# Ledger of designs, part 6: VHH binders against Spectrin beta chain, non-erythrocytic 5 (SPTBN5)

Target 1, 109 residues: Spectrin beta chain, non-erythrocytic 5 (SPTBN5), of Homo sapiens (Human) (q9nrc6r3533to3641)
Amino acid sequence: TPTMEGSLEFKQHLLPGGRQPSSSSWDSCRGNLQGSSLSLFLDERMAAEKVASIALLDLTGARCERLRGRHGRKHTFSLRLTSGAEILFAAPSEEQAESWWRALGSTAA

## First folded at step 17 (VHH)

Design CC6 (from BB4 with T103H)
Fold by OpenDDE, look of step 18:
Structure CC6 (fold): chain B 109 residues (1-109), chain A 122 residues (1-122)
Amino acid sequence: as target 1 above (109 residues)
Amino acid sequence: EVQVVESGGGLVQPGGSLRLSCAASGFSLSTSGMSVGWYRQAPGNQHERVATIVSGGYTNYPDSVKGRFTISRDNAKNTGYLQMNSLKSEDTAVYYCATRGDHTYRAIWDYWGQGTQVTVSS
């Protein structure tokens, strides 16, 4: 049973070590938070079957911050991992963004 | 030293085809295979993802290129590919390749190439 699951858009803002990616786009996904791991799926069927995730993110030691209308999307929050990588997320609503931020923050703490 | 190098870009007419390559070196890949993402940016537009292949061989495409683009990989060569058919002027962009090392949980992508120009024009 996931701690939280739902639709998101994601954008990798920084690479490990704080490096800049050559490209950065907003892509739709299904997020699945279980324990200290966040899985991202590009396909709803794969998300349901829990296979072929595009990313498995360890939230241990991570920082999660709410963003207010930045980076070309509403209802955003950022996740900075201990690797130095930073991933931005956009939720479908302000309420969902707040829920994700709280869930991820609690897990990372 | 880590390197990710795109190649295969160029000028083609509408309806033509190109095959891009993404050669990675200087780091270890996952034993389950190379994960690769292809992205592009057209002049004046935002970046967009055009194809992804993850470990296990699962692929995903946006509707804008589905049926025309095919992503693949050769794990033995540490190389990703993007076969682009039925090219349109709207496909004109710089195409970038992203990949990741054998570590998990630390990012979506670890490394990016510098990009290769694709121009579709009559």
Scores: ipSAE 0.836, ipTM 0.917, lowest interface PAE 0.6, mean pLDDT 93
Fold by ESMFold2, fold request of step 20:
Structure CC6 (fold): chain B 109 residues (1-109), chain A 122 residues (1-122)
Amino acid sequence: as target 1 above (109 residues)
Amino acid sequence: EVQVVESGGGLVQPGGSLRLSCAASGFSLSTSGMSVGWYRQAPGNQHERVATIVSGGYTNYPDSVKGRFTISRDNAKNTGYLQMNSLKSEDTAVYYCATRGDHTYRAIWDYWGQGTQVTVSS
């Protein structure tokens, strides 16, 4: 049973090692937080079946921060992984962004 | 050093086809092969994801290209492909390849190419 699950938009801001990607876009996904892992699925069928995630992220040692809506979206937070990669997220509402921030922060701690 | 290089861009007429390649080197694979994503940007427009293929061979496309674009990969050659059919002027953009090695938990994408230009016009 997931700790947190819901719709998000995401955008990879930094690659491992803090490198810049050649392209980045906001994409819709279904996020699924279970244990110390965050899975991102590009469609609902894949999310329901728990297959074919575009990403399976290890949150151990990660840092999660609320943002002021920089990067062209509202209700945003960032997730910085120990690899140096950074993914930005936007939730459908401020309340959901807060819920994600709390859930991710407690998992990363 | 890991290197990702796109190729196959060029000028094509509307309705035409083009196949892009994404050659990766310096990767080590162990199971399902690398994941590949294709993104594009036309000048003055936002970047857009246009195709992904993940380790299990599952693919995903946004509605703007679904039915016209097909992503594939050849794990033996460490190369991804984007077959683009029924091209429209709106498909004119620089196309970028993103890659991730098999079974990583450290990012969505690890390495990017520098892009290849696709122009759909006369």
Scores: ipSAE 0.799, ipTM 0.892, lowest interface PAE 0.7, mean pLDDT 87
Fold by OpenDDE, fold request of step 20:
Structure CC6 (fold): chain B 109 residues (1-109), chain A 122 residues (1-122)
Amino acid sequence: as target 1 above (109 residues)
Amino acid sequence: EVQVVESGGGLVQPGGSLRLSCAASGFSLSTSGMSVGWYRQAPGNQHERVATIVSGGYTNYPDSVKGRFTISRDNAKNTGYLQMNSLKSEDTAVYYCATRGDHTYRAIWDYWGQGTQVTVSS
């Protein structure tokens, strides 16, 4: 079972059904990958207590692609869920972005 | 029909206060309570998140508004609120509300309002 945790920035690019949101911003979070679920927490306290995730994303059937500097961040990748929603992520380094991409890819498979 | 409607925007002087509302209808909310995110776009700037409230009533704010803005919700009314105090000219922006249905697995937010203008000026 793949697991990974670390700091990320995230930005919802598409809503379910592929709709465009009225607003979209890069926000800091802690990502916690457990199996086929990715939890996003807005601060360290929430992450540590495992409460109040802003999202608990089901990665089953999801698609993850590297963006490599697109959308105003350097180390980026996208996660397209079966709902049609697409979340963009930015990692603190290229190495971490690659690690997340691999982990999420393995989970989604 | 799904609806998310912001209200309460307007013109205020610096140091003033304003309370925005976000009324949602047409879909089922989480049994753990309404999750709401407030975002804004100032002229010439990128969008930014200004407040979030999630299940359990946990809130989070960026440093730019922490201590001045307070997000809350009324689950019975399916309405989110943003109390904005000590307003600054830099808070001038279109404010958008986001919310989601009775799930956490398919997205961060499901539905958005069309925004409400907040102008802070002398």
Scores: ipSAE 0.893, ipTM 0.940, lowest interface PAE 0.5, mean pLDDT 94
Fold by ESMFold2, look of step 18:
Structure CC6 (fold): chain B 109 residues (1-109), chain A 122 residues (1-122)
Amino acid sequence: as target 1 above (109 residues)
Amino acid sequence: EVQVVESGGGLVQPGGSLRLSCAASGFSLSTSGMSVGWYRQAPGNQHERVATIVSGGYTNYPDSVKGRFTISRDNAKNTGYLQMNSLKSEDTAVYYCATRGDHTYRAIWDYWGQGTQVTVSS
């Protein structure tokens, strides 16, 4: 059973090595945290069947932080992977952003 | 050395078509293991995703282009494609290709091209 799942918006802020992407946009997804992996699905049907994720992120050694006053969204947090990539997330509410932050923080090691 | 290069942009009239290419080298694009994404930046710095194809060949399109754009790939050429039909003035943008390698879960995207301009004008 997943540790956490729910609706999120996301955008990739940094590439591996801290490089900047040529384009970056907020998109909607369904996030699913299972074990040490976070899956992001662009389609609700694919999320329910757990197929065709746009991303399957390895959380080993990752850092998760609540964001303050940036990036044009409320209820935000970031996930910095050991690769140097950084993904920003926005939850539908502050309560859900806090829940994600706690779940991701307890999984990252 | 990894390289990603877009091509096929140009000037077209409304209702026209263009086919963009995303040529990758230094890693494989395969139906089972590599994802390709097309994004665009419109005048006024609006960015949006316009198509993705993931490792299993599943595609996703936002409503703004659904039914008009088709993403595909050619495994033998390590090349992704975006067929754009029924083009509108709102599709005018720089189009960027994003990729990641097989078995790499370090990011959503690993590599980006430098973009190709698409202009839809009467």
Scores: ipSAE 0.760, ipTM 0.867, lowest interface PAE 0.9, mean pLDDT 86
Fold by OpenDDE, last read:
Structure CC6 (fold): chain B 109 residues (1-109), chain A 122 residues (1-122)
Amino acid sequence: as target 1 above (109 residues)
Amino acid sequence: EVQVVESGGGLVQPGGSLRLSCAASGFSLSTSGMSVGWYRQAPGNQHERVATIVSGGYTNYPDSVKGRFTISRDNAKNTGYLQMNSLKSEDTAVYYCATRGDHTYRAIWDYWGQGTQVTVSS
């Protein structure tokens, strides 16, 4: 079971069903990948205590793609869920983006 | 039919206060209560998250509004609130509310309102 934790920025690009959100912003978070579940926490305290996640995402059947610098951030990748929702992520470095992309890809399969 | 409706926006002077409401209907909420996110877009600026309340009543704010804005919820009314105090001209924006249903693991937010205008001007 793959695991990974680290700092990310996230932005919900599409809602379930592929709908457009009324607003979308890049927000900082702590990502925690455990198996097929990705948890996002808005601050380090919440992440450390594992409380108040802003999102719990099921990666089953999901697709992960590198964005290659699109959407105003470097080191980006996208996560398309089976719900039709799509969340964009930005990592602090290219190496971390690659690690996240691979980790998420392996859990989605 | 799913509905998310913001209200309470308007014109206020700097230093004034407003209370926004976000009323949701047409879908089932999480058993842990209503999660709400408030976002805004100021003229010529990018979108910005201004407040979030999630399970357990935990709240989070960016530094730009921390200490001035307070997010809350009334689960019985399926309504989220944003109390905005000590308003500044830079708080002028369209404010949007986001919430989610009882479906887990499928998104960050499920439903959005159409926004309410807040204008802070002397």
Scores: ipSAE 0.891, ipTM 0.939, lowest interface PAE 0.5, mean pLDDT 94
Fold by OpenDDE, last read:
Structure CC6 (fold): chain B 109 residues (1-109), chain A 122 residues (1-122)
Amino acid sequence: as target 1 above (109 residues)
Amino acid sequence: EVQVVESGGGLVQPGGSLRLSCAASGFSLSTSGMSVGWYRQAPGNQHERVATIVSGGYTNYPDSVKGRFTISRDNAKNTGYLQMNSLKSEDTAVYYCATRGDHTYRAIWDYWGQGTQVTVSS
């Protein structure tokens, strides 16, 4: 199973069931992919200590797609979970976005 | 029925304080306690996260409100709070709270309130 760690921006686009959230913003995080789990940490301390993740997403059955130039950020991709929730991500570079997309795709498959 | 209700908003002068509450009901909370995120949308601006509290009681704030805002929770009451001090005109916005249930994370947030208006004006 793939592993990956790095800086990302994330945005909750859809809630479970495909509902729209009342608010949505791009926020910085540290992503940590371990097996079928993606953890998101809001700051370096949390990431380093592996505590207080804002999300521990189960990628089983998830779908990951590249969103080239969409949603006001470059180097973006989306993660649709089986719950119907969709999280958007933006990587610091096109190369990193591609790496994340491939890693998440392989995990979800 | 799931209910998430913000309260405590209103009109306040610059330098003043407000305390927002986010009361949740109709669903089971995580065994690690209530996680809460506060967000806001100011006129003409994009949405912004202003505070987050997650498992263990760890909090996080953007620089725009750090040192002025404090997020907290009362797990027994299924209620999140946002203490806002030293308010500025630029803090004027609709404030929304988000929370989640007792499941393996299937999203960042599950439920949202309808928002409460905060107006900072002299």
Scores: ipSAE 0.891, ipTM 0.939, lowest interface PAE 0.5, mean pLDDT 94
Fold by ESMFold2, last read:
Structure CC6 (fold): chain B 109 residues (1-109), chain A 122 residues (1-122)
Amino acid sequence: as target 1 above (109 residues)
Amino acid sequence: EVQVVESGGGLVQPGGSLRLSCAASGFSLSTSGMSVGWYRQAPGNQHERVATIVSGGYTNYPDSVKGRFTISRDNAKNTGYLQMNSLKSEDTAVYYCATRGDHTYRAIWDYWGQGTQVTVSS
């Protein structure tokens, strides 16, 4: 049973090592937080089967911050991984952004 | 040193086809195979994801290109491909390749190329 699951938009802001990507876009996904891992699925079928995620992120040592509507979206937060990669997220509502922020913060600890 | 290089861009007429290549070098082949993503940016527009292929060969496309574009990869050559058919004027853009090697859990994408221009016009 996942700690948290729901609709998100995501955008990779930084690559591992803090490098800049050549391109970056906001995309819709289904997020699934289980243990210390966050899975992102571009497809509801893949999310239901828990296979073929676009990303499976290790949250150990990660930092999660609220962004308050920066980067062209509302209800946003960021996730900085120990690799130096940074992914931005937007939730459908402020309440859901807070819920994700709390769940991710607890997992990263 | 890791390097990602796109090629195969050019000028084509509407209705035409192109195949883009994304050659990756300098990183370890993962047991799940190389993941590849293609993105594009038209002048004055936001960047858009165009295709992805991930572990097990699963693919995903946005509706704007579904049925016209096909992503594939050759893991032995560390190369991804984007076959673009039935090209339209709105497909004109710089196309960027993203890759992820054997370091899972670190990011969505690890490395990017510098882009290749595709121009669809008469």
Scores: ipSAE 0.777, ipTM 0.878, lowest interface PAE 0.9, mean pLDDT 87
Fold by ESMFold2, fold request of step 20:
Formats: C-alpha cells, structure tokens, sequence
Structure CC6 (fold): chain B 109 residues (1-109), chain A 122 residues (1-122)
C-alpha cells in the first residue's frame, strides 16, 4: 500500500548537477509514494497497473519545500534530489499540497 | 561525455511530414531500452511535451498531437525518433529531445539537446 498517491502536476526545474533543461513544461501525472521512492505516471491506467512510469525517483536525502505562488501555479512544493535535480509539483488543493509535503518530508528525512 | 543532438528539422508545407532524430551518446543503455522525451516551444508560447517513450516501449502523447506523431527508438544506436505527419502551422516550433542516462533514479530527464527548428508554412 503506498504511503501516499494522488493527482499532481509536475515540472522538472533543474537537471542533475543543477543544470538548466532546454525545455520545461507542467504536465499532469499520478504520483505514488512508496517507501523512499516516488513514481510518476502520465496515465491513470498505467498508474493502476504500476507500469511504465515516466519517472521513479529515489528520495533518500532529498529536501521538500512548500512554495507559495511561484512558477505560475498554486498549491506548490519542490523536491530537490541529492543529484541536484529539482522537480516542482502542484497539487489540486492547498490541503493536498500540505499532505504531500508532510509525506515527502518524512520519507526524505 | 554525454551528448544529445537533434536533427531532421526544416520547412514543410501544411499536411506534410518530417522525421526528427535524437542521437544520444556517452551513457549506458538500459536493458529495457532508451527513454526519450520530445518537447517543443513556439515563440511566445509555453513549452509543451509532445511525446515520450520509456523503458519497455510504452508511449504517451498529449491530445494535440495524438494520431499524428509517433515516437520510436533504435536501442542499438541509442537514437530516438519522432515521426510527424499531417503537420499544421500550429506545429511550428523548436523541438527539443530529452533522454535519461541510466536508472539511478536521480531525475526525470538527465540530458537535453539544443533543439531543431520545424517550420510549417506555405
């Protein structure tokens, strides 16, 4: 059973090493947090089958911060991986953003 | 060193076709195959994802291109492709390729090319 799952929008803000991507867009996904791993699925059917995620992220040592209205979205938080990569997330509501922030912070600590 | 280079852009008429290539080098190939993403930006517009293919060969497309664009890859050559059919003026943009270097689970995408221009105009 996942620690948390739900709808999110996401955008990769920084690449490993803190490098800038050539392109970056907000996309919708289904997030699934289990153990120290966060899976992102672009499609609900694939999320239900737990196959073909666009990303499987290792949260060990990661930092999670709440954001307030930056980057053109509401209800946002960021996830900085030890690689230096940074992914921004937007939840459907402030309460869900808070729930994700708490769950990710507990996992990464 | 890792390099990602797009090619195949150019000028085409509406209704025409182009095939873009994304050649990647300098990283280990996954046994489940190369992961590739194509993104685009027209001047004055937001960037958008156009196609993805992940390990295992699963693909995803936004509605704006579904049925017209096909992503594929040649794992032996570490090269991804985007076949673009039934092109419209709205498809005019710089197209960027993203790749994942390995499965260390450290990012969504690891490397990006510098883009190739596609112009759909009479």
Amino acid sequence: as target 1 above (109 residues)
Amino acid sequence: EVQVVESGGGLVQPGGSLRLSCAASGFSLSTSGMSVGWYRQAPGNQHERVATIVSGGYTNYPDSVKGRFTISRDNAKNTGYLQMNSLKSEDTAVYYCATRGDHTYRAIWDYWGQGTQVTVSS
Scores: ipSAE 0.763, ipTM 0.876, lowest interface PAE 0.9, mean pLDDT 87

Design CC6 (from BB4 with T103H)
Fold by ESMFold2, last read:
Structure CC6 (fold): chain B 109 residues (1-109), chain A 122 residues (1-122)
Amino acid sequence: as target 1 above (109 residues)
Amino acid sequence: EVQVVESGGGLVQPGGSLRLSCAASGFSLSTSGMSVGWYRQAPGNQHERVATIVSGGYTNYPDSVKGRFTISRDNAKNTGYLQMNSLKSEDTAVYYCATRGDHTYRAIWDYWGQGTQVTVSS
């Protein structure tokens, strides 16, 4: 049973080492937090079968911050991994953004 | 030093085809394969994901290109491909390749190319 699961939009803001990507877009996904790992799935069937994730992120030592909305998105937060990569997220509601923020923050080491 | 280089862009008439390549060098794979994403940006527009291929060979396409674009890869050569058929003027953009090892836990994408221009015009 995942610690938390739900719909998110995501956008990779920084690459490992804090490098800038050449392109970046907001995409919809299903997020699945299990232990110290966050999986993102572009397709609901893939999420249900837990295959073909677009990302499987190690949250050990990660930092999560609440943000103002970007590019027309509300209810946003960021996740900075120990690699230096940073992903922006938008949740469907402020309550869900806060719930994600708390869950991700408690998972970080 | 990891380098990602796109190639195969150019000028093509509507209805035509192009095949883009994404070659990675110096890439240390975390598993037996390389995941690839193709993104594009037309001037004045936001960037858009147009294809991904990830672990197990699973692919994903947005509706704007589904049925016309096909992503593939050759893991032995650390190279991804985007076959673009039935091209439309709306496909005119700079196309960018993103890469990572199939089981990278530290990012969504790790390395990007600098882009290749595709222009669809008669």
Scores: ipSAE 0.788, ipTM 0.882, lowest interface PAE 0.7, mean pLDDT 88
Fold by ESMFold2, look of step 17:
Structure CC6 (fold): chain B 109 residues (1-109), chain A 122 residues (1-122)
Amino acid sequence: as target 1 above (109 residues)
Amino acid sequence: EVQVVESGGGLVQPGGSLRLSCAASGFSLSTSGMSVGWYRQAPGNQHERVATIVSGGYTNYPDSVKGRFTISRDNAKNTGYLQMNSLKSEDTAVYYCATRGDHTYRAIWDYWGQGTQVTVSS
């Protein structure tokens, strides 16, 4: 079973190298954290089958930070990858945002 | 030099069709092919994702375009496509292509084009 999973919203704030994307939008997904990898699935069927993730992110050396509701969402946190890419997440509740933050922090360190 | 270039935008009548292309060059791709995302923004609206195709050829569409838009790709040409059918005035926007190589799981998307305008009006 995964270390953590649940519903999230996400958007890519920065590209590798800290570059700005041409477009950026919040999308819904199911996140699945196993080991040092975070998978994001755009629908529940793909999440259940563990196929077709939109992202399979390597958390080695990543930094995770709780945000205070910036970027048009509440219950937010960020994940900065060693590539320089940054993905923002929003959880359904503050409790779940804290759970994700703790789980990601344990993995990313 | 990495380049991602959208093309195929233009003016079409409601109910019409248009095919957008996303040509990628200057980066390494796996045998699973290019992952492509299409996003759009109309003036006064937020950006939104309208299609994705990822490794293995799996696709995803939001409800706003499901059944009308089809994403595909030609791995030999490193080119993605968005077939847009049954176009409505609400589809008027700048369309942006995002790309990712399968073996660079360091981001969701690596590179973006500059956008191509699609205008649906009578």
Scores: ipSAE 0.747, ipTM 0.866, lowest interface PAE 0.9, mean pLDDT 86
Fold by ESMFold2, fold request of step 20:
Structure CC6 (fold): chain B 109 residues (1-109), chain A 122 residues (1-122)
Amino acid sequence: as target 1 above (109 residues)
Amino acid sequence: EVQVVESGGGLVQPGGSLRLSCAASGFSLSTSGMSVGWYRQAPGNQHERVATIVSGGYTNYPDSVKGRFTISRDNAKNTGYLQMNSLKSEDTAVYYCATRGDHTYRAIWDYWGQGTQVTVSS
């Protein structure tokens, strides 16, 4: 049973080691938080089947921060992984962004 | 040294085809093969994801290219490909390849190439 799941947009802002990607875009996904792992699925069928995620992120030691509309989206938060990678997320509403922030913060702690 | 190099870009007429390659070297892959993503940026526009292939061979395309672009990979050569058919002027962009080389999933993408130019013009 997932701790949380729902629609998100995401964008990889930094690569491991804090390196900059050559390209990056906001993409839609279904996020699924299970245990200390966050899975991102690019379509609903893959999310339902729990296969073919574009990312399975380890949240151990991660930091989650609410953003105030930075990077061209509303209702945003960031996830900084211990690798130095940083992924930005946008939720459909401020309430959902708060829910994700609290769930991710609890998991990463 | 990890390297990702795109190739196969060029000038093509509308309706034409190109095949891009994404050669990765300097890191180990699992027997499942590498995950590959193709992104593009046209001048003055936002970057756009145009294809992904992940573990198990599952692919995903945005509507703008679905049915026209096909991503594939050759695990023995550590190389991804993007077959682009029925090209339109709006496909003109620099195309970038992304790869994942970290099985702990500490990122979405780990390494990127520097891009290859595709120009679709009469």
Scores: ipSAE 0.775, ipTM 0.879, lowest interface PAE 0.9, mean pLDDT 87
Fold by OpenDDE, look of step 17:
Structure CC6 (fold): chain B 109 residues (1-109), chain A 122 residues (1-122)
Amino acid sequence: as target 1 above (109 residues)
Amino acid sequence: EVQVVESGGGLVQPGGSLRLSCAASGFSLSTSGMSVGWYRQAPGNQHERVATIVSGGYTNYPDSVKGRFTISRDNAKNTGYLQMNSLKSEDTAVYYCATRGDHTYRAIWDYWGQGTQVTVSS
């Protein structure tokens, strides 16, 4: 099972059911991929202690694709969950974005 | 029917205080308590997260409001709060509340309010 950890920015693009959120911003986080679960932490301390994640996303049946610079950030990819929710991510580098995309795509398949 | 309703917005002078409320109903909350995110959008600006409270009562703030804003919740009332002190003109924005049900695996947030206007002006 794939594992990854690193800094990301995230932005919820769609709510469950494909609805538009009233607000959505790019926020910094620490991502932690364990198997089919992606945890997002808003600060390094919480990430280190693995407590109080802002989100725990189930990747089962999810779809991940590269965005190629859309949505105001570089090195981006999107995660569409079975709920219909879609979360956008931005990595610090193209290499990291590719790694995340591969890992998330692999576990979601 | 799911409802998320912000209240408490209004006009205040610089240096003043305001307390926003976010009342949620129509869905089951997490057993870890109500998770709440406050966001804002000022005219001509991008959306910005201003506070988050999650499981265990852990909170997080961006530097722009840290020390001035305090997020809290009352699980019994299914209500989130945002205490805003030492308000500045740049805090003027529409403030939105986001929350989620007990199904924490399907999104960051599930439900949003329609927003409440906060205006800081002398």
Scores: ipSAE 0.814, ipTM 0.914, lowest interface PAE 0.6, mean pLDDT 93
Fold by OpenDDE, fold request of step 20:
Structure CC6 (fold): chain B 109 residues (1-109), chain A 122 residues (1-122)
Amino acid sequence: as target 1 above (109 residues)
Amino acid sequence: EVQVVESGGGLVQPGGSLRLSCAASGFSLSTSGMSVGWYRQAPGNQHERVATIVSGGYTNYPDSVKGRFTISRDNAKNTGYLQMNSLKSEDTAVYYCATRGDHTYRAIWDYWGQGTQVTVSS
């Protein structure tokens, strides 16, 4: 079972059905990948206590792609869920972005 | 028909207070309570998250509004609120509300309002 945890920025680019949100911002979070589930926490305390995740995303059938610095952030990748929602992520480094991309890719497969 | 409607915006002087409401309808909310996110876009600036409340009533704020803004919800009314105190000119923006339905997470947010204008000026 793949696992990964680390700091990320996230931005919801598309809503379910591919709709555009009225607003979207880059927000800091702690990502926690456990199997086919990705949890996002808005602060370190929440992440540590595994409480109050802002999202618990099912990665089944999801598609993950590298964005190569698009959307105003470096070290970015996108996660397109079966719902049609698309969430953009930015990692602190290229190496971390690559690691997340590979981890999420293998999980979604 | 799904609806998310912000209200309560307007003109206020610096140091003043304002309370925004976010009324949701047309979809089932989580039995664990309404999750709400407030976002804003100031003129010439990027969008910014200003408050979030999730299941269990846990809240989170960025440093820019912490101590001044308070997010809350009334599950019985399917309504989220944003109490804004000690308002500053830099709080001037269009404020948007986001929420989600009662389902396994398929996104961060499902539905958004059209926004309400908040203007802080002397």
Scores: ipSAE 0.893, ipTM 0.940, lowest interface PAE 0.5, mean pLDDT 93
Fold by OpenDDE, last read:
Structure CC6 (fold): chain B 109 residues (1-109), chain A 122 residues (1-122)
Amino acid sequence: as target 1 above (109 residues)
Amino acid sequence: EVQVVESGGGLVQPGGSLRLSCAASGFSLSTSGMSVGWYRQAPGNQHERVATIVSGGYTNYPDSVKGRFTISRDNAKNTGYLQMNSLKSEDTAVYYCATRGDHTYRAIWDYWGQGTQVTVSS
């Protein structure tokens, strides 16, 4: 199973059921992909200790698409979960964005 | 019926303090405690996260409010709080609360309030 870890920015675009949130912002995190689970940590301490993840997203049945610079960030991709929730991500580089997209895509398939 | 209601907003002078509350009902919370995120939108600015508390009571703040804002929760009351001290004019914004149920993570947040206005002005 694929594994990947690295810095990302994330922004919840849609809530479960496809609803719009009252607020949404780009926030920094540490992403950790293990199998079909993507964990997001708000700081390096939490990430290192593997505690207090802001999210543990199940990628089963999910869809991942490259956004190519939409939504006010470069190197972006979107993750749409079976719940209907959609989270946007921005990587530090185009290369990393591509790597995440491929990794998440293969996991979700 | 799911409800998330912010309260405690109002007008305060610079340097003053204000405590916001976020009361959630209509859904089950995690046994590890209520997770809450506070966000704000200031006039003419983009949305900004100001505080987060997750399972275990771990908190996180952006540099813009760190040391001035404190997020907390009362699990028994299903209520999150945002203590705002040393308020500045730039803290003026509509403040929104977000939370989630006790299910396997299917999103970052599940439910949001309608927001409460905070105005910092002399």
Scores: ipSAE 0.891, ipTM 0.939, lowest interface PAE 0.5, mean pLDDT 94

